# Ledger of designs, part 15: VH-VL binders against o60147

Target 1, 175 residues: o60147
Amino acid sequence: MLEKNKYLYIFRHIQTNQVLLSQGNVLKKTALFQLPYPLQKPVAPNGMRPAKLRKDHWVPLLKVEFPNESMFQSVFMQLLNYRKYRSVQPLTSDLLKLPIPVRRRKIMRQEVPNTIADLADILNKEKFPENSVRLQLSDKSDSEYADWPPSVQIDSEEIKLSRGFREKTTVDEAR

## First folded at step 13 (VH-VL; framework fv_dargistotug)

Design gb6
Fold by OpenDDE, second read of step 14:
Structure gb6 (fold): chain C 175 residues (1-175), chain A 120 residues (1-120), chain B 106 residues (1-106)
Amino acid sequence: as target 1 above (175 residues)
Amino acid sequence: QVQLVQSGSELKKPGASVKVSCKASGYTFTDYGMNWVRQAPGQGLEWMGWINTYTGEPTYAQGFTGRFVFSLDTSVSTAYLQISSLKAEDTAVYYCARETYYILTGFDYWGQGTLVTVSS
Amino acid sequence: DIQLTQSPSFLSASVGDRVTITCRASQGISSYLAWYQQKPGKAPKLLIYAASTLQSGVPSRFSGSGSGTEFTLTISSLQPEDFATYYCQQDYEYPTFGGGTKVEIK
């Protein structure tokens, strides 16, 4: 049985490297709420929340297939919590020395490795069955940001999704 | 004042190549994306793609892959459109247009356009 | 890609008339829509963005409305300089333009 809502997609912004979590392979505008406060007049890249979702500005970072929707939901919520936790942590002295726009850019650029590491940490704690979670990365080298538990099977093939857009799948056809 | 100034009209034969330039001034070049829009004679506007002026990464619309290449020279705040293996169907006015990366919807400043005529 | 359909394609009007142009999207695009004016031999000019926000320097007689799949550009009182072709453009996904609406003198 094919379960419709067991896929986690993580997207990164092509300029700021900000990260958005998505249930499924289509970004929703509500995903923007994952980002910090919006700017009135942004210049790229400043690491702030855009006023709109330009799907073509986001590229897939990784895809995770879970055994079921419940496991997906658990990991998804934990990822959001980890992100929130980091957002309230004190800034390092090095970051504080930088102008605010530069600081914001650097912080946002760290979201990619941080999110990958968070995912690995969460999965390590969940202790899902061996090879029950399938991980596919857009860049295989990104897997090196973390140690993955036996529950995670890393695909040899990189994801080929287009920017912000999903490919038609059997799951999509069933919806 | 913000200005986008494009290179002059081109007359080319089929199979030839053309490179259109778009020089930006009056603002920080890398703070805005640069779009390319084509308009065939008497026809509507067609988005060709855009280039991230900060990263240099181009994105091409469907139908504008292969023969079309976006490039930059950030030292002179200039974006380029190169078309190779020109066809008669490529006869059109080509525009560059800047776009904010985040908030604003739409292309707020445009070049004056460059007419490329492909004829035997 | 998202298709935008403008109506009408041609519109004849007189100075002082209220003019309304419609743009329909093939799917929901929220408010990610812009309107442009283009005169012969000239580059397009941005009039409205975010469906209803007037671009700086654009006369107040221009207004935009709508959300989702249906949008309208309104010229409250057509002026001589307003005879031109108007295009809608979506920015929700990869940008696409409507087919245009030519506003001509009656």
Scores: ipSAE 0.017, ipTM 0.661, lowest interface PAE 5.8, mean pLDDT 86
Fold by ESMFold2-Fast, scan of step 13:
Structure gb6 (fold): chain C 175 residues (1-175), chain A 120 residues (1-120), chain B 106 residues (1-106)
Amino acid sequence: as target 1 above (175 residues)
Amino acid sequence: QVQLVQSGSELKKPGASVKVSCKASGYTFTDYGMNWVRQAPGQGLEWMGWINTYTGEPTYAQGFTGRFVFSLDTSVSTAYLQISSLKAEDTAVYYCARETYYILTGFDYWGQGTLVTVSS
Amino acid sequence: DIQLTQSPSFLSASVGDRVTITCRASQGISSYLAWYQQKPGKAPKLLIYAASTLQSGVPSRFSGSGSGTEFTLTISSLQPEDFATYYCQQDYEYPTFGGGTKVEIK
């Protein structure tokens, strides 16, 4: 049976901690358009061209398995909307104390806890069946950034992949 | 109608002090930081540091500590650069420039520059 | 600090020429690079920010490209008012400027 768009793959940048969402286990260059662009200043006619996608700079953060494509699309859309909302909020006074480069680094570092909190908030508002949504994290402690609803089952095993969401094509080595 | 207007040129003796002003208009002064950039005659641009217009806290680039002081008068939307114990090597045009935003790069508005000449 | 190296230091060009200026960073700066134009006796003017985004009011003949460590400013058809010195600037860390490229009349 063909399963399409049932998984949400979330990546983080190894240096900046910025987060990218993907419907597939490999990032496409268009994912870079998810990175926030300030709306306070008018966009130039030719727009902002995103940086070149470097596959070796993005590692797995978490993988979310949904019961069906409809639930996946709903949550994915809502996460993109949460990210857009965050990009237009006023900066806190503590961030305004910092030079722009330091401020950017602090904002970028917060994308991981923010994305996890947003995911949990969306799942808490939806009424999905008990244990119907499975989370698998690269670092299980990241689950502590939020309180999860009964619909969520957190996998006891962490993602063991060093880069990207590469599926094993060979027989289990533990044999 | 954003404008940054700087004080006029100064001719000083070595060992004197100078205070350059940068008056902002056309925007909320405390919503943007203010940068200071120096350009010696015939040379390129050199970033000196910035001041947080909301908190008043300055940050200096390496090489611009001690003799250089950034300050504000928020009531008149003005930033100041003071240089003490002037040396001939301080001869330069000094620019104020507004920091853009949290993610955008570059300085979008600049003062016209203040020439400070240090000579006997 | 991050060092920016511009090439060439100067070039001679004619009206209508395509001009290319390169800026190389000593370490990766993503897209946190801006380009400025400075005319004699005047303050610098922001042309491009975020490596490739044209500032409002800047003519479309100016364009920027690149990311990481290699960046380019292109003027597709040089006009008389474009004879100036051009600077790149990063703010990935504390700001630094390139050495400048002077574009002179041939």
Scores: ipSAE 0.013, ipTM 0.555, lowest interface PAE 8.3, mean pLDDT 82

Design gb60
Fold by ESMFold2-Fast, scan of step 13:
Structure gb60 (fold): chain C 175 residues (1-175), chain A 119 residues (1-119), chain B 106 residues (1-106)
Amino acid sequence: as target 1 above (175 residues)
Amino acid sequence: QVQLVQSGSELKKPGASVKVSCKASGYTFTSYGMNWVRQAPGQGLEWMGWINTYTGEPTYAQGFTGRFVFSLDTSVSTAYLQISSLKAEDTAVYYCAREESYWGDFDYWGQGTLVTVSS
Amino acid sequence: DIQLTQSPSFLSASVGDRVTITCRASQGISSYLAWYQQKPGKAPKLLIYAASTLQSGVPSRFSGSGSGTEFTLTISSLQPEDFATYYCQQDYEYPTFGGGTKVEIK
């Protein structure tokens, strides 16, 4: 029975290349808390209104299917830890010389190659069975950002784009 | 080098249709949204809407629904603006503009297409 | 929609003058404001983004300041080629432009 989460969806911003991770095929507004630089900052002094999620600016990057929830949770948590680690590292001198908006733009553009590389690194370190993890990309050329282990099978079909993002995911579509 | 090149000027009668093209080069077309901006003679800039070049989904500003259609041909990196049932008030220069950055600025613009609607 | 109000709508100044143009937003937009220059018969050119960051290739006499609801574009020493109309634009929500400020050199 398909009761457990075993799909990881990764979305990217079409212009900034910022990445959001989701446990379903629909982005929730709370996913914005993953971003170190919010797309739109709340007006002070409120501080309670999060940045707006403009769903039309986010597109699927890739979908990962795991054979069970345990493997999904392990990879998902490790990927979040990699992203958090990257966010607290000191900036290079090259980045520090740039104006803040230019610096943020450059950092954000690296999130797609960084996330793909991090995913591959995690999967290479884990001892998953051969061909047990299925990877489906929106653009298969993005798989070239990393070397994949034998546990990964890259789907020959790219992710189909819908006419818009759905707010609710059905069990059949999620699993 | 990033360039946006638009089709030439059009002279149309009321009730006709027009299709303006905007050909992009020098960047990955589907990674940046394409905006349309109108400027009537002697008037300011007016945002008409944008099209998501990755999904093909258009978003229209209030006042630009119905007669205005944004579309794409990603195989040739070209965006299109079609205006149906032309009215004299549609006389304007129409610009395509690429949206770039965290800050939502329009960093590259087409040269503009003058559409004149008169008898 | 967020309304942007520019002032003045028109100004005349001499070469070498310091010129300031203001843009007011109907609600807080943080620093999501850009400035454009449009010369007669030409497409707009991006001058400043993120309220205060100068676009590459734009002369250093141009500067932007402000955050929230009040923004200013300054030209420190007006040149003959600065004859143009200047527009502010926000993308905090769906994009909107200010009404423009036409700068004529005496």
Scores: ipSAE 0.007, ipTM 0.514, lowest interface PAE 10.4, mean pLDDT 80
Fold by OpenDDE, second read of step 14:
Structure gb60 (fold): chain C 175 residues (1-175), chain A 119 residues (1-119), chain B 106 residues (1-106)
Amino acid sequence: as target 1 above (175 residues)
Amino acid sequence: QVQLVQSGSELKKPGASVKVSCKASGYTFTSYGMNWVRQAPGQGLEWMGWINTYTGEPTYAQGFTGRFVFSLDTSVSTAYLQISSLKAEDTAVYYCAREESYWGDFDYWGQGTLVTVSS
Amino acid sequence: DIQLTQSPSFLSASVGDRVTITCRASQGISSYLAWYQQKPGKAPKLLIYAASTLQSGVPSRFSGSGSGTEFTLTISSLQPEDFATYYCQQDYEYPTFGGGTKVEIK
């Protein structure tokens, strides 16, 4: 359990590309609070906070291993703050011209690159020791969304999905 | 109403193959994961794995790799379990079960399919 | 894999009795625990999910409690239709089931 405390997992929704942050590889219901509350009851695919977490609709986007829990917590909280900041910013004129459902979808689609960029920005500012943070992506190309500081070591291997949120391990592959 | 209806009982010889179907109705098929559970005669429940009905990605439990294949036909809201190279120890009732995907409870079950492997 | 140990494996009781079944997990599983009832020749039926939430349509005499590693299913007053086998199931990681508890007529 202690080992899980230093791992940041970022998940994306397979339909909406919404992003959830998690401590460890198991999403919890409380993660849904990261999503905006809708004005009207919508279906989860509409990009709003669903009533229930659908585990099978979320896949790991990336995994970050920190040297310790304190560093994890610092970065985690900053990521949440960055998201909140964006949520209160005025929408661009282009987005305002679109119907609300379309607008929402477009906004949600930007969460992945924005979150990755946020992570990189935070890590650049934290000035962690060189190669002290390990980053593994589900898609290596996602690393191109940002410039990473020397503290970040990008894993050459992509994260692989097992059931739900879990990463495939050598043991899992051998099953 | 939510229903999972499985194919009928099967009697097979060792080395043969069987394909069990599970047809779903009363809900959006691709919104819920589908699990497979085995129960040998007089024994407990054993999770075999699950298939993501949206992506089609299967995950197999340890001990259920190789000879066991999960598949889908989303056009008819049906999940399939295929077992090849059947063995006597494969004799069991096989269940499909829909997963409520947050808590991981299986809220609806098929009626089960008995597969008997006998020489 | 997470192991679930149910106790007892067999339980004899009479109609009207209070019945308690325990499920122990090999590690902490938070509240990712469900209870099922199975009658002979029938598929399991979900009773409780999230450790303590009663499934819709299930009689209120059934209740679940616990978190972490220790969980309990309680039948406040056993009815004739409650004689069956009960299973706990976790989904904190890959799903696993307990060994089952058969509730028989005394």
Scores: ipSAE 0.055, ipTM 0.700, lowest interface PAE 4.1, mean pLDDT 87

Design gb61
Fold by ESMFold2-Fast, scan of step 13:
Structure gb61 (fold): chain C 175 residues (1-175), chain A 117 residues (1-117), chain B 106 residues (1-106)
Amino acid sequence: as target 1 above (175 residues)
Amino acid sequence: QVQLVQSGSELKKPGASVKVSCKASGYTFTSYGMNWVRQAPGQGLEWMGWINTYTGEPTYAQGFTGRFVFSLDTSVSTAYLQISSLKAEDTAVYYCARELDYEFDYWGQGTLVTVSS
Amino acid sequence: DIQLTQSPSFLSASVGDRVTITCRASQGISSYLAWYQQKPGKAPKLLIYAASTLQSGVPSRFSGSGSGTEFTLTISSLQPEDFATYYCQQDYEYPTFGGGTKVEIK
């Protein structure tokens, strides 16, 4: 009878620190279209999906629990919008002088702090009830990339999943 | 209540074009991908591709490049499938289906497109 | 592309029978497999995702198992409304469907 809790799963690449957003605990290969590489090439062609998703290369960054679908949709949509905005910004002159592989590595490294900062910015703008959003991180120190509003409760327990996933899991949990 | 409502059946001549609509309701349209699946008479299910409802970027399966176009009108929460230069082999029921990360959790009722002289 | 082979293509069973349908993938797909039910003249309905997770609202007589390349859909006690064609579908790569299994109730 009560609304079911909704979860946003955020993954990072173990080598590049690129970030992917997911509505489920396991990434779909369509999520690879979130990746902005190579930066000087046109966006991924409208023809083919990218190469196979390498599950053992992606680990949980954080899990966000929302008490209802409406809050989940609002935050998820805005987070995707922030990522899109960042993908079209001009590169700094310091980055432009670097060889393409070095430039890409530096840009990708920023996705973790950027995603965390964007999430916090969205949650600070939204006036959600106190302690209504629960955050669980794989590395709690990553929470220091941002200042969090009163609506956010950071779980004391870190995500203890090993690198990658071998099995698909359920998307949602009820209280 | 999540619902996907498709446009009515179409009878077309070879060489014509058809545009099938899929109107979503009961959820935030731009938060879920939209897939298209075809089923020829007496045949199984065939995935055609998907469109990212937030970015508007379509992805086509091999075999569905060229004559097939996926598009959106986010202001009315509607996805479209356009088929140009229709051939008899395009006769099929066309389904739209919402993508959750794991599966196609909600489907439209299907649109029968018949291509005959 | 990943090919899914369903067996049998057709089966006939009595109400109350235990029905088993197998889906085999041409390569390992972990647990990225879903099962759908399609009744005559209707759109497919999601029954099971992640190989073994029952979709909300689906009767408990349906269950799924398997991992890697071999998967099974089981109906523990067949009901008249279970007359349908069942499809497996992988989403490990580009989505592909099995050929379907038509279940006819005697």
Scores: ipSAE 0.007, ipTM 0.488, lowest interface PAE 12.4, mean pLDDT 80

Design gb62
Fold by ESMFold2-Fast, scan of step 13:
Structure gb62 (fold): chain C 175 residues (1-175), chain A 117 residues (1-117), chain B 106 residues (1-106)
Amino acid sequence: as target 1 above (175 residues)
Amino acid sequence: QVQLVQSGSELKKPGASVKVSCKASGYTFTSYGMNWVRQAPGQGLEWMGWINTYTGEPTYAQGFTGRFVFSLDTSVSTAYLQISSLKAEDTAVYYCARDWEYDFDYWGQGTLVTVSS
Amino acid sequence: DIQLTQSPSFLSASVGDRVTITCRASQGISSYLAWYQQKPGKAPKLLIYAASTLQSGVPSRFSGSGSGTEFTLTISSLQPEDFATYYCQQDYEYPTFGGGTKVEIK
């Protein structure tokens, strides 16, 4: 349990490009509260049920390893605050000219580059030791959305998991 | 050290109300949701619902609407379960449990609520 | 709600025995299944999450396997402290628990 609190798992939606932040390697439906545009309507009466989570629609974007829980907590909370801040900004005039469904798709598509830029900004502001923060990406070209500080080491191995950050079991491999 | 400490056992008459507390310590209260789980004597575990500690919004499982209310006092890192119009079938141990992304990683010790005449 | 069915509901075993408990889901839940141990008069304790990952501090004699709708908890060599009731729990949708498996000493 102690070791679990030093990893930040970032997921991307395969259709919308929306991003979810997770402190665990599997997504829980509570993570959906991060989204400004819900993916599905509540199904339970009285709207007391959160939007349904389709875990098979979320793939790994990147994994961040921090040297300790304190650094993880700081960066994780700052990323959530950056996302909150972005969600309340006024729409630009170019977006206002678009039909609502097209506008929403354009906004959602920017979550990957925005999240990566926000992460880099936070890490550039923090004074972490050299090579103390390890990034592992599913697509290394996504690292080009930002300039990284000396504290960041980008793993040469890409994430090959297609379903969250869970490794295949022996049974899955036999299939 | 993460701890969830619940209030003591309660003996109530049918029709009364009870309020169970769950005080959290050792972590940032608003970073993890809180679940409520019931266990009737000799029976299994039954999820009642959860409360989002960041927003204060409760979600109730089917069968736990109306008489059951989840609430918070974030200033003292405490979650509450209130049951009104108590019935004999409400007799159970009530647990609070921290909502960690995978599952429930820390549990309170439980509060026995006995409803009898 | 997703229903979880545990089998057996009760088993009698001796120290050193290999014990296997099965949990079946009414629909596919991928690997989003946890196992808990509950001793008499105590709160449940998380043993395994994500179907097969041991919680820190849990002895290696406990293991979990499965995905989709069929899951198993195995205790390779039962110890005196392992006599307890075991519950599976899914978090793919709103949480639900299996009915429990009580492991008693023979």
Scores: ipSAE 0.007, ipTM 0.493, lowest interface PAE 13.0, mean pLDDT 80

Design gb63
Fold by ESMFold2-Fast, scan of step 13:
Structure gb63 (fold): chain C 175 residues (1-175), chain A 119 residues (1-119), chain B 106 residues (1-106)
Amino acid sequence: as target 1 above (175 residues)
Amino acid sequence: QVQLVQSGSELKKPGASVKVSCKASGYTFTSYGMNWVRQAPGQGLEWMGWINTYTGEPTYAQGFTGRFVFSLDTSVSTAYLQISSLKAEDTAVYYCARETYIDEYFDYWGQGTLVTVSS
Amino acid sequence: DIQLTQSPSFLSASVGDRVTITCRASQGISSYLAWYQQKPGKAPKLLIYAASTLQSGVPSRFSGSGSGTEFTLTISSLQPEDFATYYCQQDYEYPTFGGGTKVEIK
């Protein structure tokens, strides 16, 4: 639908803090291709490596409403490029001193603040109209990871969770 | 050290209710799912369902809808199982068990709570 | 839901024997199978996950094999402390357990 082309949903993994981007309020299994690190530990060497998206492991982090599809596409593609760029940068000496599992855990934990900072940087570089981009967060304190431009309006209401990772509706709240 | 400590045994009459607790320690409570498993006397293990400790959303297996309620108190890292309108066939040992979100298996178990329903 | 069938349901063995327990799934579950040991009056203990990965602290005499629909738990040399009931469990879908295999030491 047309309305889905105006919304970017950002999800985070409840344990690892890894981030997935989606064009809708549900995750597709192809979103797993965004991850540089495996979510599931390697299966014993019987020749199979199952990959399964368990939707109950992901929660909404941030919802972005754009005024039109063109702005959405531009920001979405730039955000994917920022993520790709970060994945190939040299590691700091502090991280290189750590064992690989500890190193990966620290890198994964930074995906939420990095994604929020990257989103803000993209929006600061684009010349969008004042109050044209609306942000709604699951935790409003996460907005403090960045300085937002005048084009951004942060919703006073946080995202309400429902079964799985779907946003709560008025009907869900009444029940 | 990861531990799951359950409340003590309960003896109840038919029609009563019971609330079993499972207190977690030694890890971040909201980073792992909590499952409930039942074992009737002389029978095998039966998965009852689980609760997402981050969202608070429960999921019940077939046969455990209605009278069974999973809940949490994250401030004390505790999961609860409530059974209402107790019946004789509810007599069993009830276990809580932790599930990893990456490995998807039950790596730590509570010691079990025996619930006996008799008149 | 996925059904798991264990065989045998009961066996008697002597210390030092090689014991084999089989678990069959009603549909393909890849390697999403775990094995648990339950001693009388105690909670189950995870022995093996991902069909063949030994849990930390579990003796090397325990091993698992198989994929898809047929899985095996093997105890290479049975010890007195291995008197227990063994259960397989899948998490390919919502979890289900096998009926259990009771191992008695003669």
Scores: ipSAE 0.005, ipTM 0.520, lowest interface PAE 11.8, mean pLDDT 81

